Miniprotein binders against b1l550. Designs and how they scored, part 225

Target 1, 279 residues: b1l550
Amino acid sequence: MRLPEELLERARDIHSEAPSHRIKLDRVGSFGLKVPVEFKGFLLLAEADVWVSLPEGRRGVDLSRQVEAIYELSNPPKDPFSLCREAAISLLEKLNYADSSGVSIRFDAPLQDGESLKYYGVEISSIASDEIINKIRVEILGMTACPCTAELIRAYKSSEIAATHTQRSLGILEVSTKAEHPDPDKLASIIERAMSSPLRTYTKRPDEGGLVIRSLSNARLAEDVVREMIHLFLEEFGHLPEDTHILAAVRSMESVHMHDIYAERSFSLDEIRKEISSH
Key: E = the ipSAE of ESMFold2; O = the ipSAE of OpenDDE; V2 = 0.75 times the mean of E and O plus 0.25 times the DockQ between their complexes.

## First folded at step 22 (miniprotein)

Design lk16 (at its last fold request DockQ between E and O 0.81; V2 from the best seeds 0.73)
Fold by ESMFold2, fold request of step 24:
Formats: sequence, C-alpha cells, structure tokens
Structure lk16 (fold): chain B 279 residues (1-279), chain A 99 residues (1-99)
Amino acid sequence: as target 1 above (279 residues)
Amino acid sequence: SREEYQEYRKLLLEAFKLIREAMKLLREGNPEEALRLLEKAFELAQRAFELAEDDPFTRLALWLMAQIRELQAEAYKKLGDKERAKELKEEARELEEEL
C-alpha cells in the first residue's frame, strides 16, 4: 500500500501540537480495557483503565502507547498489584510529557465458600508521579437485619415471637496509601464480620420464641455496621502511614423503607485517632 | 474441583505462552509459523472453556479465544487472505459479545 504510506509520511502529528485552549487535563486515557490477571492462584479477566496527565501545551495523548504500556506487561498474566504499579511507571516512561499516570484494575475476586467459590468486587489502582499512591476498593454483598423493625414487632405484639426482615447490603472499604495495597481478602473479611448476623426468620412458631429471641441480638443499623468496619480496620491496619485515607460505607436495600439506606465515613488515620482520643 | 481448576489453569497458561511466541513471530514477519502456534493455542483455550465451572473462568477462556481469533486474522491479513481475516475478526467479535 505505497500510496497510504506516502500519506502517513505527510500527516501531522496532531497529538504533539499545542491546543487552541491551553488548559491542562488531569486524566486522559483508555478506559474499559480487558486484561488477564493472576490473583491468589486464579486466572481472571479484569477490566483496566489507564491514563496520564496532559500538560496545557500538548493537544493529545498517544493512545497506542498507553494501551501498549499495560498489554506488554499482561502476558504472562501477573498479579494485579504488580501490573498496576509497573504499568503506571511504564506510562510515565512512554509518555514523557505527563507528570502523572494512573492504572486501575477491576475484577471479581474469588473466595472459598465451603466447597465452592463466591466473589467480591475489587478495584486496585496505582497513581504514579514523583511518588506512588496505591488505592484499593473492595465491595462485598452481605445480609443485614433491621433492629428497628424487630423492636416494633416485639412492642406491638407483646409476645416471645421475634421477626424482622433481612435485606441485601453492599459494604465498601476504600484505602489510599503510600504503603503497599492492603490484602483485599482481609478488607472483605472486615466488611463481612461487620455485617455478620444470625439467621433470621419470622415464620417460626411462637412457642419456639426463646431460640428466636436470642438470634435477634445481632441486628445492626447501617450506621453501626460502618462503625464496626472502622473499628475492625483500625485493629488490622492501624500500622499504615498516618496520612492513609479510608472510606467505609454501607448501602442497604431496605424493602420496608421503600428506598436504600446509605451510611459512610471517610478519614485519615491521623484524623480518626485524634477523634477517638478526644472521647 | 481444585484438580479441574488446575487443569484449566495449565491449559490457559500454555495458551498464553503460545500467544506470546506467535506475537513475536508476527512482529518478525512469520505469519505462517504464527498461525501454527495460534491453532494450538485456540485448541487449549477451547478445552479450558469446556472445563470452566464458574462464570469468571468461562469469561476469561472466551476472551482468550477471541484474542487468538484477532491474531489469526492479523496473520491472514499479512498473507493477503483478506476474506479469511474478515471471517476471523467477525468470530472474535461474536466471542466478545458473549462476555
């Protein structure tokens, strides 16, 4: 194809030109790439986003070099923590006009559940500049029981029967730190332990009420699930740098309330320790 | 089972290795040799797909089968067989739509 080659030789490199409006951009990249990873012995298909900063004097990014930065590192499949860090560094090397880069990798992580597997959501990120910031977000579904409904039923019926409803709740922990990424299985465990409750049933016969009454003691408000997540996080990860930032949140799909309940708290380790020590 | 997953994993890792070798051959201008490796890689990925027990394992195997079809299409394009290349690209797209 000699004619197309001659046209390519004459074409402007529009990406290196100055833009008509000299405004820097924080994130310019390729989003939704599919990449293979190896996580704890499992080969998985992940979704990746890659980006760089774009200085005010450069019109566009070289998208092929961005895609190259991650795909060159993805075969053989490697752990997503190394892939994120190495790809972010490679982006800065390949796109030398950028002052920062980032890579996010999302997948459903397997957990042993008896003789089968269950899955929780993970997003692993590294943002590189003059330093590297590591970010991890874990989302896991659980079941919660409403303590307000249980108390209302008890009060109105004046009986040993106990009933409440259960609903799905999504627990979220997100950590940004200069240290290595926390183990996502430990974050998932913290969320599950914060949401743990005994089996609830409101179809039990009343004369079995002693057993049912004892099982209601583990119902928790969404607010208290978030508080418990924070408590458990501090027990396990209080060693992280003081400027580590955490978000803890719960979204409960409340059928009785006809809307979702949401609770969250964000903090640095320094902030939360000062808050707790003042009480 | 764990034994079945380990076979799945072994098949895919070998397919990934063959893909790395085929991509090198394509860069070096050896599309016929690359196609021989890609045929073997596709067989391995298809066997892994048949062993897959969970959706995430099925998805990875399907994605790899699609990637192999894309590379085969690239190889046939380099050989001048544009109709075969088009057929393989369409198959790759169909496999990716199953994801």
Scores: ipSAE 0.814, ipTM 0.945, lowest interface PAE 0.6, mean pLDDT 83
Fold by OpenDDE base, look of step 22:
Structure lk16 (fold): chain B 279 residues (1-279), chain A 99 residues (1-99)
Amino acid sequence: as target 1 above (279 residues)
Amino acid sequence: SREEYQEYRKLLLEAFKLIREAMKLLREGNPEEALRLLEKAFELAQRAFELAEDDPFTRLALWLMAQIRELQAEAYKKLGDKERAKELKEEARELEEEL
């Protein structure tokens, strides 16, 4: 039942009223919107979060305007990097009471794996205020092999390739920068190269054996993977601003334990450069 | 295949174009012409859905079909056909539940 338009003229604008408690809110918006994007030639349905700040003197945010802002920019579908930045700016323009805005877009990014596609998780964000901060988070699964068990088995039986347990591990890279968003495929590649081996969607039996052998030959602790991710990141993205913030993390789904192993390092480019130069 | 995806992409981009034009027509008070464009857009989206083999591509096509049904419902409501508008809204809801 649509209420008659005449009722809209008589209804108080609840959102523009003074709140009972004059407190500023940092983020108010709509989460879990579905928006189309074009990522590297692929048309995809993504999830989007949109938000703005709310001043102490305003009861609520005009949520309809937020939704309109992102949908106006989403047809035709565009790259999620531009969509995030443009939508964040548009939100500040449309909602003039806000001093900050943000947009986050999440989807599974297709990655070519031979003749098939595999996917990794990506979240692309932009936060607008006096400046624009761009954020990207990449998550991709790989395989790790335990070096500790391998060493024990090697000590017990002399073999060229020591047997060890393997597990799936989730690698995470999160980058926040005033520069443009880093290429998520490059970030995904860094994570995969930091692990013992990548995962494959479809493997023939010989290919599966090759992946396992590779893992055994490149056994790494979760700690090793994180350090390798950081090393490879610096090689590829060391040109980013010094105030760029990075989170590198790994969650290893251990096959011999019921719990996961987790390792992380948070750092700025300036901080990590100083740390490495001191050795 | 790469060729199948190119066709899928072409179909969806054309559907998106028609939707933009239909939305403009709805704002201008021309729901009849908007409906003609939306019908064509739905056919294109449906063809894209049929071509889609992978979940991400299927989901986008389904979502677009649902959006088109909602716009059609709005157009019929403007024309005074409340019954047809209700049917189309229900179809849109059913499509969205598959997402």
Scores: ipSAE 0.645, ipTM 0.874, lowest interface PAE 0.7, mean pLDDT 90
ESMFold2, look of step 22: ipSAE 0.769; ipTM 0.932
ESMFold2 (binder alone), look of step 22: mean pLDDT 88; pTM 0.886
ESMFold2, fold request of step 24: ipSAE 0.782, 0.801; ipTM 0.936, 0.940
ESMFold2 (binder alone), fold request of step 24: mean pLDDT 88, 88, 88; pTM 0.885, 0.887, 0.884
OpenDDE base, fold request of step 24: ipSAE 0.601, 0.602, 0.593; ipTM 0.860, 0.860, 0.858

Design lk17 (at its last look DockQ between E and O 0.81; V2 from the best seeds 0.71)
Fold by ESMFold2, look of step 22:
Structure lk17 (fold): chain B 279 residues (1-279), chain A 99 residues (1-99)
Amino acid sequence: as target 1 above (279 residues)
Amino acid sequence: SEEEYLEYRKLLLEAFKLIREAMKLLREGNPEEALRLLEKAFELAQRAFELAEDDPFTRLALWLMAQIRELQAEAYKKLGDKERAKELKEEARELEEEL
C-alpha cells in the first residue's frame, strides 16, 4: 500500500516529543554492528555497540546518527582503541541531548603461538561524558591441573607416580580505568602465566607431553589461579590510578566433573593494596 | 603464512580504498563509475578470501564482499535496474549468512 505524500506535512517528529512517562534511560543505542578494525597489523572484523544516555524529556534517539558516528570513522580501518574513543566523542557531538555516550568493540585477537596463531577474546569500551572511562576485558583459554588429585595419587602406594586430571580453563581480566586501555596482549599473558600451562593450536606428541608435564609441575586450584592473576596484574599495572577497578576470574571446565568451577575477585587498586599491607 | 597474509592485507586495503571512492561517487550521483570501482573492489576482496587461512580472516573478507554487493545494489537502484539490485541484495544476504 502507498500512503499519500501530503501526510508528510502532518506527521510529527516522534523522537523529539516528550514521553508519556518521563524517565531517563542510561543506554539507548545500536548493538551488534559489524565494523572493520586494524589490531597490531591484523585486519579483523569486530562487533560494536554504540549508545547514548536519553534524558527524561526526550522520547527517542536518532539511531541513524549513532550508526553514522562509528561507520564514517571505520574506513580506512584503524586501531580499535582510537575507533572506540573517537566514536564515543563523535556520538556526544552528534547527539547533543545526551549526557554520556559509549562505544564497545569486540574481536578475537591473534596471538603468535609457535609457527601458528591462536586467538583470545577482547572487548574494549570507552564511556564519554565530562571525562572518558576506558574499559577492557580479556578472555583466554589455558590448561589447569588439579593439585588435590595429584597429591592423592602421589601418596598412593608409590610416590613415583605423577598424575592428575587436567582441563581447559577460561581466564578473565577486566579493567576499568581513567588511564589508557592496558595492552590486551599483556593481560592475556598474565592470565596464561597464572595457569598451569598454556594451550597450543598445534602440537606433536612430544610437545603435548611437555605441556602436560609442565601443567603437572604447576598444578593450581582455580582459586589460586585467580590469586596469581591478581599478583601478576599488580606487578605489571600497579602504576594505574588508585581508583582503577579490576575483575579477575576463572571458569574451569573440570574433566572429571559434570559442572564448571568458578572463582572471581573484584577490587580497586586502593582496596587490594590495603588488603595486602594488612598482613 | 606471513607472505600470504601480507598479500591478503594489501588486497583488502585497496578494496577499502575503492569502496571509499565508490561511496563518494554514489553521493555525487555517479553510479556508473561507482559500479566500475565496486567490481574491482569485489575482485580484490574475493582474492583475499581465497588467500585467507584462518576463520577471522575469511570472516572479514566475506563481510567486505557482502558490503560491496550492498553498494552495487544501491548503485543499480539509482540506475533504475530494480531486478539487478534485488539480485545483488540476495547475494549480499547469502554472503552474510556464511559469516
Scores: ipSAE 0.722, ipTM 0.916, lowest interface PAE 1.0, mean pLDDT 86
Fold by OpenDDE base, look of step 22:
Structure lk17 (fold): chain B 279 residues (1-279), chain A 99 residues (1-99)
Amino acid sequence: as target 1 above (279 residues)
Amino acid sequence: SEEEYLEYRKLLLEAFKLIREAMKLLREGNPEEALRLLEKAFELAQRAFELAEDDPFTRLALWLMAQIRELQAEAYKKLGDKERAKELKEEARELEEEL
């Protein structure tokens, strides 16, 4: 039963009332919205979070206006980078009591793998205030081979290719910058190149064998993968502002243990450049 | 295939266009013409759904079908047909549950 529109005119605007406790909130919004996007020619359904700050003197946020803001910008579908930035700005314009806004868009990004598509996880965000900060998080699975076990086996049996255990590993790159969002495909490529080998969706037996051999010949610790990710990132994205913040991480789903191995480094471009130049 | 995807994309983009036009008509107080456009949009989205083989593409088509049903329900409500509006809203809910 929709209440008659006439009742809306008589109802107090609860959201505009003074709260019982005058406390500012940093983020108030709608999470898990479904929005269409166009990513590199692909039309996809993404999940979106939208939020604004709430001043101490206002009880609630007008959530309907937040939802309207992002949906107005989502038809026709557009690239998620522009959608995030434009929606974040639009939220501040529509909700003039807010001093900050943010939008996050999440989806599985298609990546060409021969004749098939594989997918990696991507989250694209923009936070607007006096400035705009763009954030991107990329997650992609690869394969790692253990160098320690390989060395043990090599010591025991003289073989050209040392056998070792392999496992799936999740690589993560998160970048926060005042510049434009870095290309997620390039980030995904960095992660894959930092691992022992990529994963393939469809492998014929000969291709599978080749993939394993490649992995064995390029054995890496989780720590090695993170360091390699950072190295490759600096080569590709060293032109970004010095205050750009990066998180590089790997979660290795160990095949010989019930627990995962995790390694990470958080850094700014300025910080890591100084560190490398000191050696 | 690339050709199948291009057709899928074409169908959905046309459906999105029709939806924008229908929403404008609904705001302007022309629900009858909006319904005509929404019916065509639904057919296009359904064809796209049938063409889609992969989960990401099927999900977008299903979502769009659900959105169209919701807009149709709104249009019928404006026309005073509460029964049809209720049916369409239920269909929209069923489509959303498949997501």
Scores: ipSAE 0.646, ipTM 0.874, lowest interface PAE 0.7, mean pLDDT 90
ESMFold2 (binder alone), look of step 22: mean pLDDT 88; pTM 0.882

Design lk18 (at its last look DockQ between E and O 0.89; V2 from the best seeds 0.75)
Fold by OpenDDE base, look of step 22:
Structure lk18 (fold): chain B 279 residues (1-279), chain A 99 residues (1-99)
Amino acid sequence: as target 1 above (279 residues)
Amino acid sequence: SWEEYLEYRKLLLEAFKLIREAMKLLREGNPEEALRLLEKAFELAQRAFELAEDDPFTRLALWLMAQIRELQAEAYKKLGDKERAKELKEEARELEEEL
């Protein structure tokens, strides 16, 4: 039942009213919108969150204008980096009572794996105020092999390649910068290279054996993976601004335990450079 | 295959173009011409859906089909055909539930 348009003219604008409690809100918006994007030539359906700040003197945000802002920019589909930045700016222009805005776009990014595609998780964000901060989070699964068990078995039985248990591990890189968004494929590559081996979607038995052998020959603790991620990140992205903030993390889904192992480091580029130079 | 994907992409991009034009026509008060474009857009999106082998591509095609049905429903409502508008909205809802 659509209410007659005539009722809209008589209805109070509830959103523009003074609130009962004059309190500023940091983020008010629509979460879980579906928006099309073009990522590396692939047309994908992404989830989007859009928000603005709300001043103390306004009861509510015009949510319809927020939704309109992102959808206007989404046809034709464009890269999610530009979409985030442009939408964040557009939100501030359309909602002039807001002093800050933000857009976050989430999807599974396709990555070529031989003749097939594998996917990794990506979240691309931009926050606009007096400045624009760009954020990207990449999550990709890899495989780790335990060096501790390998060393125990090596001590017990002399073998060229010591047997050990393997598990799936989730690697995470989150980058916040005033520069452009880092390339998520490069971030995903860093995570995979930091692991004992990558995962593959389709493996024939010989290929499976090769992956396991690779993992056994490159056994790493979760701690080792995080340190390697940081090292590789500095090599690839050391040119970013010094105030760039990074989170590097690994969640290892242990095969011999019922619990996961987690390791992380949060740092700025200036902080980590000082730390490394001191050794 | 990459060739199949390129065809899928071509179909969807053309559908997106038609949707933009249809939305303009709806704003200009020409729902009849908008409907003609939306019908073509739906056919393209449906063909893309049939070509899609992977979940991400299937979901985008389904979403676009749902968006087209919603726009068609709006156009029929402007034409005074409330029954057809209701049917199309229900179809849009059914497509969205598959997402």
Scores: ipSAE 0.676, ipTM 0.885, lowest interface PAE 0.7, mean pLDDT 90
Fold by ESMFold2, look of step 22:
Structure lk18 (fold): chain B 279 residues (1-279), chain A 99 residues (1-99)
Amino acid sequence: as target 1 above (279 residues)
Amino acid sequence: SWEEYLEYRKLLLEAFKLIREAMKLLREGNPEEALRLLEKAFELAQRAFELAEDDPFTRLALWLMAQIRELQAEAYKKLGDKERAKELKEEARELEEEL
């Protein structure tokens, strides 16, 4: 049953009223919107969140206006970095009561894997106020091999047997910076290179053997995968502003355990440089 | 194959273009011409859906087909055909549930 449109003429504008409790809100918006993007030549369906701050004196947000802002910018499809930044700026311009806005865009990024594609997770954000802060999170699966078990097996058989347990591990890099978003493919590459071996979409038995042998030669603790990720990140992105914040993490789905192993380090570039230079 | 992806991409970009033109026509009060463009856009998106090999490409094509059905429903509502508009909105909902 549709209500008569004539009622719109008589209804109060609830959103512009003062609330009963005058409390500022940090994020009010629409989450889980589907939006088309074009990433490195691929047309993809992404998921987006949009929000603005809400001052203490305003009861509600113009939610339909927020949704319109991002959809107006999404056709023709464009790269998710431009969409994210432009939508965040547009939200502040169109919702003038807000002192900040934010847009997040999530998608699975295609990556060439022989003659097929594999995918890794990407979430991009831009938060606009008197400045713009850009955030990117990349998640990609790789393979890790346990060096402790490898050493025990080597010692037991005097190096006659090269073996250890291997498992899938999820590597995570998250970067928050005033500079442009780092290239997600480069972040994914850093994570994969820190692992014992990358995962492949399809592997025949001779190639599968090669992956296992490579992983044995690159056996690493989860802790050392995180350290290697940080080392490689600093080599590639050490030029970013000093207040850039990074989170590096690994969740290892250990094949011989009932539970996952997790290692994480967060830092600013200024912080980690001082730590390294003191040793 | 990469050649099939390039055709998929070409079909979808043309569908997006037709959608932009149809949305302009709807704002200008020309729903009949908008429907002609939307019908062509739907055919292109459906062909792209049939070419899609991977889940992400299937999902985008389905989503676009649903968006086109929503716009068609809006156009029929402006023409006063509320039954057709309702049918198209329901079809759009069904397409989005497959995502």
Scores: ipSAE 0.737, ipTM 0.921, lowest interface PAE 1.0, mean pLDDT 87
ESMFold2 (binder alone), look of step 22: mean pLDDT 88; pTM 0.880

Design lk19 (at its last look DockQ between E and O 0.85; V2 from the best seeds 0.73)
Fold by OpenDDE base, look of step 22:
Structure lk19 (fold): chain B 279 residues (1-279), chain A 99 residues (1-99)
Amino acid sequence: as target 1 above (279 residues)
Amino acid sequence: SLEEYLEYRKLLLEAFKLIREAMKLLREGNPEEALRLLEKAFELAQRAFELAEDDPFTRLALWLMAQIRELQAEAYKKLGDKERAKELKEEARELEEEL
C-alpha cells in the first residue's frame, strides 16, 4: 500500500528534527547500491556507497536524495572516476547541511589476457569537502615462488632451475591523492610485474609449464614483492603530488602453511623519496 | 567475441536511452507513452541478456531488466492498474534475486 501523497504533507519531517543527542556524524549514507558504469569501453554493474556528514542539529539524512544524486549521473553510464567526483560534488549541493561527502564504487575490472578476459578488483572513491581527495584501491592475484626453498634445493642438488613451492598471492595498491585517480590498469600491471609471474585464466599445458618456469626464475619473498611494487610505482607515478599517500601490500596464500604471509608499507611520496635519497 | 560485445553494448545503450526518455515522460504525466518505450527497452535488455556469456555482462542486463519492470510498475500505478503494477514489481524482485 503506497500511502496517499497527501499524508506526506501532514507527516513531520523526522529527518529535519533536532536529535535527542546533539552529536555530529561523519558518514551517513546508503551502502551497496548497484549502479552501471562504463570502464574502458566495458559496461559493468558496480556497487556504490554514498554518504554525507550530518550536523549535530539534524536528526537524519535525506537518503532518497543521496540515491537520486548518483542515479541521475549514472544514465547514461559513465566512467567511474567522473561518476565518483561528480556524485560527491552533487551530494554537497543537494544536501546543503553537509560539510563533507563521499562516493565509493567497486567492481571487477576486465583486463585483456590474450584472447580472454581476466578480472581484478578495483575500488574508486572521491571525498569532497573544501577539497576533493581521490582514492583508488586495486587488488590482483599473482603467483610467487619461494627463494628460500629454492636455495636449499640448489644447495642439495645442483640444477640450473631450482625447484621450489609456489603459491597464489594477492597484491594491493591503494593510492589517495588530490590529483586525478591513477590508472587502475597501470596499478594492476605494477602488481603483476612485482610478482614472480601473473596468473592466467586459460592455460594450455605448454603455457602452464612456461608460467611455472618463469615463476621459478623470479623467486621472490612477499617482502620482495612489496618493495618491487613500491619501486615500480615510483617509476610510473612519481609525478603525483608529494602529499599523495600509498599503501602497498601483499597477502601470500602459502602452500606449505595453513596461514597466510602478509607484508605492507604505508607511505607518502615525500616520505619515501627522502628514504631512498638517504641511501 | 568483440563483435558480440559490441552488439551487447549497442543494445544496452539504446535501452538506457529509452529509459531516460520514459522517466521524463513519467514526470510529465504521460505514462502510456512511457510504457511503450519501456517495453522496447525491456526487449533490448533481454536480447542483451541472451547474448551475454560472462557473469558481469549477464548481471548488468538482469539489473536493467529489473529496473525497467519497476518503472513499468510505476507507470501502471499512475494509470490506476494496481494489479498489473503488483505483478511487475514481483517480476522485478525475482530478477533482482538472481543478481
Scores: ipSAE 0.645, ipTM 0.873, lowest interface PAE 0.7, mean pLDDT 90
Fold by ESMFold2, look of step 22:
Structure lk19 (fold): chain B 279 residues (1-279), chain A 99 residues (1-99)
Amino acid sequence: as target 1 above (279 residues)
Amino acid sequence: SLEEYLEYRKLLLEAFKLIREAMKLLREGNPEEALRLLEKAFELAQRAFELAEDDPFTRLALWLMAQIRELQAEAYKKLGDKERAKELKEEARELEEEL
């Protein structure tokens, strides 16, 4: 049932009132918005979250102004990093009672894989206040091969047989920095190079054999993959600000186990450099 | 193929342009001309949907078709045709459920 328009004009503006309990809120927003973006020449449907802080003296946020901040900027579709940053700034302008705002944008990024495309997960964020903090998370699947089983099989008949179990593994890199977002393709490349082998969209038997052979020659524990990801990250992105924070992780769906294996390391650039230099 | 993707991209960019123009016409109180542009935009988005080979591209085209139906419903509401507006909002909902 639609209510009469006169009621809307006569109703209190609930959002601008003081609340009964004067408690600041860190994130109040609209989540799961669908937004078009253009990433490296590809038009994609992304999912966005928008939010602002809410001071202890304000009861609610004007949700229509929140979604306005991103939708006004989304046609024509544009680069998701620019959209993310510009929408976060627009939120602070439109909702001037907030001391911070944030925008997250998630999409599946295309990556050339022979004559077809494969996709990896990207989530970017921009958090605006007196400064802007940029966050990016990249997730991509690869293959890992167990070195422990490979060694056991080698020892079984004096190294005549080369074999081990292989499995799908999800690699994760998250970066929070005051600098611009790192290129997600470079982060995805770091993750794939740290794995035993990349996953392919389509393979014929000779190509499949080569992929398996590569995996056997690059057998790595999940722990080794995380360490390699960190090494490769530092080579490419060690120039970022010292307070840049990174999470490197791997989740493996082990082919001979009933459960997943997980390895993770969080660090700041300052922290990891001190750790490495102490050895 | 690259050629197929470039045609897909061309169709969608023109559809986005027509949508921007239609939204301006709706704000200016010209729903009849907005509907004319939205009909063209829907045809372009539908052709892009038929060209799409990968799920991300089909999802964008489908979402855009749903957005166009929502705008058409708004236009018919401004023309006083509540029955047609309701039908188009239902079609938009159905398209969004396929995502």
Scores: ipSAE 0.750, ipTM 0.926, lowest interface PAE 0.8, mean pLDDT 87
ESMFold2 (binder alone), look of step 22: mean pLDDT 88; pTM 0.886

